# VHH binders against q9p7j3, part 40

Target 1, 174 residues: q9p7j3
Amino acid sequence: MILPLFPETQVHVFVYENVSNCAAIHEQLISQNPIYDYAFLDAATILYKKQVYSAIIRALEDRRDEQMKTKTIHSEVILSLSPKTEISSAFRQFSMTKKSKNIVVVKIDSKLTEEEEFERLDKLVEGNRVEFSDEELQKLIDFKVLKKNYKLDPSTLENPLASILSSIALRGYS
Short names: E, the ipSAE of ESMFold2; O, the ipSAE of OpenDDE; V2, 0.75 times the mean of E and O plus 0.25 times the DockQ between their complexes.

## First folded at step 4 (VHH)

Design h36 (framework vhh_8emy_2; at its last look DockQ between E and O 0.01; V2 from the best seeds 0.00; counts 0 for: pae E 14.6 > 2, placed apart)
Fold by OpenDDE, look of step 5:
Structure h36 (fold): chain B 174 residues (1-174), chain A 118 residues (1-118)
Amino acid sequence: as target 1 above (174 residues)
Amino acid sequence: QVQLQESGGGLVQPGSSLRLSCAASGFTFSKYWMHWVRQAPGKGPEWVSSIYTSGGRTNYATSVKGRFSISRDNPSKTLYLQMNSLRPEDSAVYYCARDWYLPSEDVRGQGTQVTVSS
């Protein structure tokens, strides 16, 4: 997928459920294996497609403006999901863990088609691919975690998307 | 528990060479990429170099490429950093790390001081 605001950057997003090897993936990530050059998100923390896209756009904007706070564009995506500026907090909040079962995987600057990228990623992830949609994300979300991550209250629970997007967009401006 | 211990740092003149070592224990050393990172006073941590499990793949920060060489000995669980043509801007505490990205002291050592000064 090409984002209109970033036509030179190809982005792919995949969702996997019932992943059996998150612990193994996590070990590769902490070992800094370049083969695992993706943003691996815990699906329990993602409710909307727009949430993911908003984080991607924020990360790309930071890169464009040479204002990245993290080492890689993928880590910047993870940071961009968080309302907090602390990198460690963002990773604790949104990154895949050894205990994760469902994940959202983001690839920035892909040189492959979606299908080709999927074939590559499918060798790394042992799980079932599902559609990247609000419907499927809704089935995987942990609302307790979501509420905690974005400090949602009764006034925002009716429309959490607006609150989430605002948190992402206004990070560092409070 | 993961243990990493750096050594080999010191005070040297510009243009000199220095070799750092890192002794690892408490994990399967040969299964992990290993990394060198450094931190200068008033600056954040900077990635320096990484080496794959087999040692066949290496990468370097642009600032040290061509001057530094990373290597490892898996049987002895030791990581090395050969630093040539040292510059004042290379002065920092150098850390050996299994994971340099996460702000966790559990996966890196206490560091060794490198000072390059005339």
Scores: ipSAE 0.016, ipTM 0.264, lowest interface PAE 8.3, mean pLDDT 90
Fold by ESMFold2-Fast, scan of step 4:
Parts: sequence; C-alpha cells; structure tokens
Structure h36 (fold): chain B 174 residues (1-174), chain A 118 residues (1-118)
Amino acid sequence: as target 1 above (174 residues)
Amino acid sequence: QVQLQESGGGLVQPGSSLRLSCAASGFTFSKYWMHWVRQAPGKGPEWVSSIYTSGGRTNYATSVKGRFSISRDNPSKTLYLQMNSLRPEDSAVYYCARDWYLPSEDVRGQGTQVTVSS
C-alpha cells in the first residue's frame, strides 16, 4: 500500500487468526532475531484499518523528523498506537503476548515484494490468514481491552473511531 | 544479571537543576538504546528521553524538551539526564531503562526520587 503522506514508503499489513505459536514468536522478538523485524500486534487491540494506518503515519512522521523514541520503525508503530508516549505501557497494551491468539503484523520498508513477505511470514506464523479489513478486525477485537487502552466512556465506545484517531495523532503533544 | 542503578535525585526548589546518573552492568551497554522514564505517585509511567547507541541521536518528551539533556558515556557504562529549570510537575521517581524490541519492566532500575517543591 502507498500512503498519501509517504508515497515512497512500502507498507504491508497481515492479519492472522488462531495462531498457535505466539510464545515461540515472543521469544524470538525478545532475542532480537532480525528475521522477526515486524510490528506484531495483538488483534484484540485493533478495531479499524485506519487505527493501524494512523499509527504507521505517526511513526513515519517521527522518523522523518528524527524524533523516534524506540529502536526500530516497527517498535515505533507499536508505541504510536498508544495515547501516551510511554514505551513499556504501549507494548503491554498493544504488542502480541505469549497468550495472544490473533495478531496483526506490520512491515514497513521491506526490500522484499508483498508476495515474498507473505511467504516469509507464513513460515514464522502458525495460524490462518484473513483479509486486512474492518470486517475481519471487528471479529477479533476485545472491546474491554479497547476501552481500557483508549480510556473510552460509554458514549465514545458506541462510535470510537474519531476518539482513537485523535489519541494516536495527539500522542506526545498532550 | 542485568542491573541498572539510578542516582542523583533529591529535593530542590523550582528553577533548580539536577543531574541524574544510571550505572549499567551485566550487559554490553554500548549495544543498547537507553531511556529515562518517570512515574509520579498514583500515575502511570511517562517516557522522558531516549538516546541511541553511540549518543548520535536523542529524543525528548514535549514536556521536557529544551530543559533536559540526555547523554551517555559508553566506556564507563553510564547514562545521564541533566535537568534544568525544574518544575513541580517534574516531581517523580526517575528510572533508566534499556531498550529492547519488547520493552520490559525487568530492564529498568530501582529509580531515584526527584521532588521539586517550594
């Protein structure tokens, strides 16, 4: 995908359900294995495609402005999902855990084609691929997690998109 | 055994300066990005500043930009935070933390208390 604000940046987003090897992936991420250089998100935290794209755009803005707070563009995406600039908090809230069952995987600036990334990820992730769409994401979301992460009240929870996007865009400025 | 030990906190008046230090041991300090994080009583942790492996790039939270300076000395395995123009809202326990792909609470120190009060 080509982002309007970053037309030269390649972005690939993949969704996997019923993943059986999250503990093994988590160990590889902790060991900083470069093969696993992706943003691995818990799908329980993601409701909309726009939520993921907003975090990607924010991370790319921080990279452009030399304001990245984390080691990789992928960890910066995870941080950018959080309404606060708190690295440990953001990873606890949005990152895949050993107990995760459904995940969203983001790859930025791949030197591989989309098909090659697809083949590579299929070897790393033991789960079923589904379309990156609002429809599929809404099957995997946990509204209790979403409410906690973005501090949503009952009125905003009925239509949370604008509140979530504002939280992501204003991270670090509030 | 990864260990981080903060020091340099204290009770100061608004407008004062403090320099915090963090001594690292049990890992190759020069290979890790380092962070300062603070936590006020009853509040969640707030990221303050980051410094890359060589010290060649630094980042700051908007609330401290222009007042705080992060630096590191890789030979002595020490991280620093120079805090100028301190405000009451800067009062918190300050922790240094080691960057990892997945940040862990286990790789931050015990903290050093900073209290800014008149």
Scores: ipSAE 0.005, ipTM 0.249, lowest interface PAE 10.5, mean pLDDT 83
Fold by ESMFold2, look of step 5:
Structure h36 (fold): chain B 174 residues (1-174), chain A 118 residues (1-118)
Amino acid sequence: as target 1 above (174 residues)
Amino acid sequence: QVQLQESGGGLVQPGSSLRLSCAASGFTFSKYWMHWVRQAPGKGPEWVSSIYTSGGRTNYATSVKGRFSISRDNPSKTLYLQMNSLRPEDSAVYYCARDWYLPSEDVRGQGTQVTVSS
């Protein structure tokens, strides 16, 4: 996928459910294995496609503007999901963990077609791919986690999208 | 080339209604979430409402909930905002946007002015 504001940047997003090897993937991420250079997100924290796209755009904007806080564009996506600037908190809240069951995987700056990237990723992730869609994401979300991560109160629960997108877009400006 | 053109703004009294329209061209309208965003003088942009690709789900800012209604007609590539019970604080330039989370002005129109006089 090519974002209008970043026409030279190819992005792919994949969703896997029932992943059995998150612990192994987590170890590879800690070891900084370049084969695993993706953003691995816990799907329990992702409610909308727009949530992911907003974080991707924020990360790309921060890279463009030389404002990145983390070592890679993929780790910057994880930070960009957070309403706060604290890197460790963002990773605890949004990153895949050893105990995750469902994940969203983002590849930025891909040199591969979506099919080619999927075939590579499918060798790394032991789980079932599902469509990257609001319908599928809403089956995987943990609303208790979402409320905690974005500090949603009862007045915003009817319209969480706006609160979430505002948190991503405005981080560091308020 | 992506183009969005808002219309339907005007000067109205408090309590009045207005219906905004947004004509879209240059992209597959039915595949995108669409949004209304407004900007009052001296303020940053404020998200107002969003509508899913099929029109089946809608979201509203708390400040407009129950007074505003977003809708779309995919065959005619048109987005609408019905604004009822208008208040002076609703005065702003209203923009439709294809991807609000994109910070670029390239994916929104020039806006339509809504002024609610006291």
Scores: ipSAE 0.007, ipTM 0.136, lowest interface PAE 14.6, mean pLDDT 83
ESMFold2 (binder alone), look of step 5: mean pLDDT 82; pTM 0.836

Design h37 (framework vhh_5c3l_4; at its last look DockQ between E and O 0.03; V2 from the best seeds 0.00; counts 0 for: pae E 18.2 > 2, placed apart)
Fold by ESMFold2, look of step 5:
Structure h37 (fold): chain B 174 residues (1-174), chain A 118 residues (1-118)
Amino acid sequence: as target 1 above (174 residues)
Amino acid sequence: QVQLQESGGGLVQPGGSLRLSCAASGFTFSNYWMSWVRQAPGKGLEVVSDIYTSGGSTTYADSVKGRFTISRDNAKNTLYLQMNSLKPEDTAVYYCARDFYLPSEDVRGPGTQVTVSS
């Protein structure tokens, strides 16, 4: 898909459940293998499509404005999910780990259709693709983790979207 | 990087009042739920109160409801706990904490001692 303010940038988002090879993927990410140039997120940390889109938008805005804090646009998406500015804590909190079971995968600057990108990604991920939807994400979320990552007030836990989006949008303003 | 410093503890008689403060630096204070947690002698940590980033929503442990009030001043990067009608069982070291969850909280201050006794 293409976001209105970034008409030259094609973005794809995929969700996999029951992934059996996160450890292998993690090793490839550490070695900086360019075939794995995606943002691999732990789905336990993602409740809403808008959470992911807001992080993508923030990362693209920072790239446009020459204010990226990380090496790649995909690592910048991971940072942008965090309400904090500390890179190491953002990766610890949101990135896929060797122990992850379900993942959200983001590709920015794709030159492929969604189906073509999926065919590439499907060779890398051993798991079951599900729809990128709030319905499917709700099945994969860990609410304890979500509350921790975004410092959610108990009054917002049923519908925490506004608090989460504010945290992403306002990171770094003080 | 993150620094939290509690103050305002001390000795107080039962039924008395005390106000704790926590000065925060090294992070964007307004982006975080803040908590007061306490540790009574020989006990584990107990979350006393939490406050949302804007200050509009708060929670309290049952043992302190109606007696304690948490507040924050985001312009001063300061968290407060007003403690009224203090009881001997409120005797503890009180910590200001940035992160909501226990035991996963990774940042808290050194604490301030509150002692309630005749």
Scores: ipSAE 0.000, ipTM 0.105, lowest interface PAE 18.2, mean pLDDT 83
Fold by OpenDDE, look of step 5:
Structure h37 (fold): chain B 174 residues (1-174), chain A 118 residues (1-118)
Amino acid sequence: as target 1 above (174 residues)
Amino acid sequence: QVQLQESGGGLVQPGGSLRLSCAASGFTFSNYWMSWVRQAPGKGLEVVSDIYTSGGSTTYADSVKGRFTISRDNAKNTLYLQMNSLKPEDTAVYYCARDFYLPSEDVRGPGTQVTVSS
């Protein structure tokens, strides 16, 4: 997919459920294996496609403006999901863990088609690909985690998307 | 094997200063962002500050902004935390951490005690 504001940047997002090798993937990420150059998110923390896209856009904007706080665009996506400015906090909140079962995988600056990228990624992830949709994400979300990550209260739960997007957009402006 | 060792903690009066150090070994220090995290009595782990090699970017918890400064010397494989204007609420065990994703991860040192008390 091409984002309108970033026509030179191809983005792909994949969702996997029942992933059995998150621990192995996590180890590869820690070792900074370049083959695993993706943003691996815990699906339990993602409710909307727009949440992911908002974070991607924020990360791309930060890169454009030379204001990235993290080393890679993918780590910046993870940071961008968080209302907190601390990198480690953001990763703790949203990144795939060794115990994760369902994940959202983001690829920025892909040189491949979606199908080609999937074939590549499918070699790394041992799970079932599902559609990247609000419906599928809703099945994987942990609302307790979501509420905690974005400090959602009864008033904001009426429109959680708005609150989430605001948190992403306003990070660092508190 | 990844090893981290904190030092520099101690007892200090409110308004005082401390400088923490963390000696790192067993990995390419310069390739990783590093963090200071802390755990106060009865509380969970809290990220205090992060530093990344890329661009030298740093981040701070709101509670320590303007008071704490994180830095690193890649040549010495050492992470630092300059803590000024210390407050009683800063009392905690401070840990140096690499890639702090989960509280249960052991990619951190044994910690150093910081106590701020009059």
Scores: ipSAE 0.021, ipTM 0.403, lowest interface PAE 4.2, mean pLDDT 90
Fold by ESMFold2-Fast, scan of step 4:
Structure h37 (fold): chain B 174 residues (1-174), chain A 118 residues (1-118)
Amino acid sequence: as target 1 above (174 residues)
Amino acid sequence: QVQLQESGGGLVQPGGSLRLSCAASGFTFSNYWMSWVRQAPGKGLEVVSDIYTSGGSTTYADSVKGRFTISRDNAKNTLYLQMNSLKPEDTAVYYCARDFYLPSEDVRGPGTQVTVSS
């Protein structure tokens, strides 16, 4: 995919459900194996496609402006999902864990096509691929996790999109 | 075998300073972000400060912001906490913790006691 504000930046987003090897992937992330240079998100934290795209755009803006707070563009995507500028909290809130069952995987600056990235990820991830769509994400979300991460009250929980996007765009300003 | 060993704790008067060190072994230190966590008598654990893998990004609890500085030396596998303007409320056992890229795994050292009193 090509983002209008970053037309030279190739972006791919993948969703896997019922992943059985999250612990093994986690060990590869800890070792910083270059093969695993992706943002691995817990799908329990993601409700909308626009939520992911907003975090990607914010991370790319921070990279362009030399304002990144983390080491890689992929870790910056994870940070950018959080309403606060606390790196440790953002990773606790949004990153895949050993116990995750459903994941969202983001790749930025790939020199591979989407199909080629699928071939690579299918070898790394032992789970079922599903479409990156709001419909599929809504099956995987945990609303208790979403409420906690974005501090949603009952008045916003029924339609949280605007609140979530504002939190991502205004990260650390309130 | 993953090991973390803290040092540098002690007794200081209010307004004093201490520097804590944590020696890491048994893992690739530069691949993990690290944190300092403390536990005051009768209270739960509080994350005091975190530092990312390169040392380029840090966070601090509001209770210590402006007084404490976290740093790391990846060549020496060592984490530091410089504590200035110490208050009686800073009295706690301080733990070095290996925080993960995904912080679902933590490993802590045995801790070092910091006591701030006159």
Scores: ipSAE 0.013, ipTM 0.189, lowest interface PAE 8.7, mean pLDDT 83
ESMFold2 (binder alone), look of step 5: mean pLDDT 85; pTM 0.855

Design h38 (framework vhh_5c3l_4; at its last look DockQ between E and O 0.02; V2 from the best seeds 0.00; counts 0 for: pae E 14.6 > 2, placed apart)
Fold by ESMFold2-Fast, scan of step 4:
Structure h38 (fold): chain B 174 residues (1-174), chain A 118 residues (1-118)
Amino acid sequence: as target 1 above (174 residues)
Amino acid sequence: QVQLQESGGGLVQPGGSLRLSCAASGFTFSNYWMSWVRQAPGKGLEVVSSIYTSGGSTYYADSVKGRFTISRDNAKNTLYLQMNSLKPEDTAVYYCARDFYLPSEDVRGPGTQVTVSS
């Protein structure tokens, strides 16, 4: 996809369900293996496509403005999903863990086509790829996790989109 | 094994200075972003400052800009934080953290207490 404010930035987002090798992937991420230079998110934390895109845009804005707090654009995406600028908290809340079963994978600045990234990721991720759509994401979300991560009350949880997007955009002012 | 060990914390009066050090071992120090993070009682973890692998790029939280300076010595596997014009609100446990893709508790040091009071 092409973002209006970052038209030269190539963005790919992939969703995998029933992933059996999350522990192995997590170890590669901790070692910073360059083959695994992606944002690996726990799908239990993602409800909407716009949630992911808002975090990507915020991360790209921080990179443009030389305000990144983490080493890579992909780690900055994970941080940007959090309503606070606490790196360890954001990663505990949103990143894939060894126990994750469903994941959302983001690639920014790919030198590969979407099809080539599919081929590469299918070798790294032992799971079933599904469409990146609100419908598919809503099958994988954990509403208890979402409520905790964004501090949603019961009424907001029934229609959380605006609250989530505001939390991402207004990070540091909430 | 990966180890980070902080030193240099202590009690200091407002307006004073402290220099924190972090000795790193068990990994290639020069390959990693390094950070100083702090946690005040009852509060979450705050990234105070980060430094790129070569030392060429740094980040500072707005609360410490102009007062704190992060630096590193890759030959000695050591990270530093020079803290000037200390304020009571700087009171916290300060942790050295290996700044990598996935931060975890396992790649922070045990912390060093900084207390700024009269």
Scores: ipSAE 0.011, ipTM 0.176, lowest interface PAE 9.2, mean pLDDT 82
Fold by ESMFold2, look of step 5:
Structure h38 (fold): chain B 174 residues (1-174), chain A 118 residues (1-118)
Amino acid sequence: as target 1 above (174 residues)
Amino acid sequence: QVQLQESGGGLVQPGGSLRLSCAASGFTFSNYWMSWVRQAPGKGLEVVSSIYTSGGSTYYADSVKGRFTISRDNAKNTLYLQMNSLKPEDTAVYYCARDFYLPSEDVRGPGTQVTVSS
């Protein structure tokens, strides 16, 4: 996929359910294995495609403006999902963990088609690919986690999208 | 063709009021959340307020809470911003925006100038 604001940047997003090897993937991410240069997100924290796109756009804007706070564009996506600027809490809240069961995987700056990137990724992830869609994401979300991560009150939890997207866009502004 | 057109801006004394309107066409208005964003002279864009598609749910920046009220009329494809107790700091170009942060669907109108000065 090509983002209108970043026409030279190819992005792919994949969703896997019932992933059996998150602990092994997590070990590779900690060791900074370049084969695993993706953003691995816990699907329990993602309700909308727009959450992921908004975080990607914020990360790309920060890279363009030389304001990235993390080492890679993929780690910057994880930070960009958070309503706050604290890096450690963003990773704790949104990144895949050893105990995750369902994941969203983002590749930025891909030189491959979606199918080619999937073939590569599918060698790394032991799980079932499902469509990146609001319908599938809604099956995988944990609403208790979503409420906690974005501090949603009961009134905003029924209609959370704009609050979540505003939090991503306005993080760090006064 | 997707179009957004803002109106209702102007020159107002501090403490005054204005009501902004945004006429929308070319898309199913009721399916999209909508926002007002503003750009003060020499500053970046600030999201002022958002209103959700399901109705009744709203977001306001801290700087405008209690003074501004966002609303929508899905039958008229129109977004509104009631601006009360205006301050000089509210001086900006105000834009109506659809899905402000969506990659391919981020659409804004040309904006309307609001100037608050004595």
Scores: ipSAE 0.005, ipTM 0.129, lowest interface PAE 14.6, mean pLDDT 83
Fold by OpenDDE, look of step 5:
Structure h38 (fold): chain B 174 residues (1-174), chain A 118 residues (1-118)
Amino acid sequence: as target 1 above (174 residues)
Amino acid sequence: QVQLQESGGGLVQPGGSLRLSCAASGFTFSNYWMSWVRQAPGKGLEVVSSIYTSGGSTYYADSVKGRFTISRDNAKNTLYLQMNSLKPEDTAVYYCARDFYLPSEDVRGPGTQVTVSS
């Protein structure tokens, strides 16, 4: 897909459930294998499509403004999900781990169609692709993790999306 | 049309227990987060507990952790809230609701009164 604010940047987002090889993927990420040039997110931490898009937009804005805090646009997406400024904290909060079962995969600057990108990614991920939708994300969420990551309380649970988006947008301004 | 109906509320002494039930219909029960929310006199609506079996996740407000237990029977389209060690501050109208955040009135039951008093 193309984001209106970034017409030259193609973005793809995929969701996988019951992934059996997260540990193997994680090892490839640690080794910085260029074939794995994606943002691999733990689906347990993602509740809304807009949460992901907001992080993507924030990362792209940071890149545009030459204000990236991380080395890659994909790592910046992970950072952008976090209300915290610490990179290590953001990765602990939102990145795929060896123990992850369900993941959200983001590709920035793709030169391929969604289907072509899927075919490529499908060779790397051993799991079942599901629709990138709020409904499917809600099935995969760990609310305890979500609450912890965004410090949700009864007042903010009135509108979790607003709270999450505010946290993303206002990172570093607390 | 989403229909929810609470039962099991009543008057109980501090330290007592109640078990709330909620009968759901009009939607695929197993596909949704279900929540108990409450409104105390003079206070706003708050989420007490939420559950989504497909995701294996639950939520409890800090004020009820260790005392309340949420559960569901998808075969019966029923939501439960076991409330133990009840306190006067637990006095409120308790609503069964779809979703884990504060729901609109359209996806919330009429409520059941819970009163904790000596």
Scores: ipSAE 0.016, ipTM 0.327, lowest interface PAE 7.5, mean pLDDT 91
ESMFold2 (binder alone), look of step 5: mean pLDDT 84; pTM 0.855

Design h39 (framework vhh_7n9e_1; at its last look DockQ between E and O 0.02; V2 from the best seeds 0.00; counts 0 for: pae E 17.4 > 2, placed apart)
Fold by OpenDDE, look of step 5:
Structure h39 (fold): chain B 174 residues (1-174), chain A 118 residues (1-118)
Amino acid sequence: as target 1 above (174 residues)
Amino acid sequence: DVQLVESGGGLVQAGGSLRLSCAASGFTFSNYWMYWGRQAPGKGREWVSGIYTSGGSTAYASSVKGRFTISRDNAKNTLYLQMNNLKPEDTALYYCARDFYLPSEDVWGQGTQVTVSS
């Protein structure tokens, strides 16, 4: 996938459900295994494709502007999902945990086709790939977590996407 | 010195249109998210719209979605807000701001008054 705003950067996003080895993946991430050079997100915290894309774009912009707050572009994606400026908070809010069952995986600067990247990632993730779509994401979301992460209230529930995007855009203001 | 200066506000009848401008100076405009907010008398600040650095992605508050359009010209260091089908509830002081990751780097303009009469 090529984002119009960043035509030289190939991005791939994958969704897995019923992942049995999140704990193992998490351990590899903690160990900073370069083979696991992805952003592993808890699908329970992701409601829209545009939410993920917005975070990706924000991260890419930060990199372009030499304003990254985290060490890697993938960690920056995680940070960019959060309305908070604290890195630790962002990771607690959005990153895959040992207890996660469904995940969204983002690859930035891929040198592979989507299929090739999938084959590579499929060796790391023990779960079922599902379509990266709003429909599938809605099946995996934890609305309680979503509401908490973005401080959604009744006034925002009619248009959660707008609220989420505003939170991403205005990180640190709310 | 970092500065944002809004213009284009005024009195307009309901259903009318206005186009606001925000002139930025003192910083690399193209490196920053930009957004519009507004504040009505006796109310808190309300986020209206945001735009990515390249201008390719935009977001809107539900209350203005479909009526307002945010845009930017990085060559001119200017942010715009096209406001159509204005309503009395849109009456507020409209201000532009830059969005930087660090809250301490936030910059706000003085605002331009928009008054919509019924």
Scores: ipSAE 0.016, ipTM 0.253, lowest interface PAE 7.6, mean pLDDT 90
Fold by ESMFold2, look of step 5:
Structure h39 (fold): chain B 174 residues (1-174), chain A 118 residues (1-118)
Amino acid sequence: as target 1 above (174 residues)
Amino acid sequence: DVQLVESGGGLVQAGGSLRLSCAASGFTFSNYWMYWGRQAPGKGREWVSGIYTSGGSTAYASSVKGRFTISRDNAKNTLYLQMNNLKPEDTALYYCARDFYLPSEDVWGQGTQVTVSS
């Protein structure tokens, strides 16, 4: 897909459930294997499409403004999900781990169509693709993790989306 | 006073169904995430299922997914748990809780006993 403020940047987002090889993927990420140059997120931490889009947009804004804190745009997406500026905390909270079961995978600067990128990614991930949608994400979320990661409180009126998006947009300011 | 009152428990044969209810009072029910937990005899508390304020987002422990369904009726200030295909391992005191982002600040009901016999 194409984001309005970044019209030359093609982005794809995929969701997999029941992933059996997260440990193997994690080893490839630690080894910096370029075939695995995606952002692998633990789906237990993602409730909304807009949560992911906001992190992507924030990462792209920081790249544009030469304010990235991590080495790659994909690692910057992981940082951008966090309300905090500390890199290790963001990765601990949002990145896929060896024990993850469901994942959200982001590719930025893709030169492939969505289906071409899927065909490549599907060789790497042993799991079942599901739609990137709020309906599917809400089936995979861990509410306790979400609330802890964003320090959600009772003052949230309709749902936590506005609080989460504010945390992403205001990270490290003031 | 904040109160959560569970009902609908009982004795049921394995494979049977029960529907639990939790009546909430003393707070704005629609503003809170709610969940069900359970405690089996001699075991610690186990989180079972949660639901956010509007009822659209739900989550389940792997041991109950596909068998239990959480729901809420914000107009009636009531949380529900539909429990199908019950197993003896589901035997526990089931309680509802008003969720807050730190578990130590949750508010609990007194619970309703569910006993599943084989």
Scores: ipSAE 0.000, ipTM 0.124, lowest interface PAE 17.4, mean pLDDT 83
Fold by ESMFold2-Fast, scan of step 4:
Structure h39 (fold): chain B 174 residues (1-174), chain A 118 residues (1-118)
Amino acid sequence: as target 1 above (174 residues)
Amino acid sequence: DVQLVESGGGLVQAGGSLRLSCAASGFTFSNYWMYWGRQAPGKGREWVSGIYTSGGSTAYASSVKGRFTISRDNAKNTLYLQMNNLKPEDTALYYCARDFYLPSEDVWGQGTQVTVSS
């Protein structure tokens, strides 16, 4: 997707399946290794491309408006995926864990091309890259995790997109 | 040309300390993330510690966290690694590296040998 309100912001999203080194990556994220300055998400929590882009847009809006609740734009993306504004809950719900197998990686403020970021990530992630598409994401999603994170009921489960996007865009509004 | 020259290595007893320095030239030092890596005899390279452009953010491998401190002096184009409580398993050739966004373009110095005896 195009980010018309942020035309100068470089945004790249990568999807990896069958990642074998999530424990090592998780340790680097906890230690705040600058080389790992990305948002590492558990693919079990992401159903749509629009879900990720909505969180990115919200994070960029909060940064523009000087309303970020976290220290980095990448952690703000993780917070923005959550229907609540609780940082620890958002990380628990959406962040990659040492037991994750499939991940979604977001890079914001990249001064590099998508191909250049992929080359960099190839050194960090031991897994198979797949297309960032709704079809590929739907192969990696855990619907039980999705239902829990967004509190989906049977009436919204068959078409959850609107509920998910509303939760991201308007969280904390009321 | 880009040049990184490490110094400060040597032979030290377990529990001792060393401070490594890396003199950088041929590029705008303050614009690059820098890090230290090491390579033990007969083994591959291992990342040790990294530092952002301003020096305000640092990271460490779990094996050295709490014992090593990375720092930089942008006015002097110099990177440092303070190593405390050294262990025999820290024995390696220590390299400083310029982190470029393209991993294939990372630049490493020739290294300085650190040997820790038990």
Scores: ipSAE 0.006, ipTM 0.138, lowest interface PAE 13.9, mean pLDDT 82
ESMFold2 (binder alone), look of step 5: mean pLDDT 84; pTM 0.847

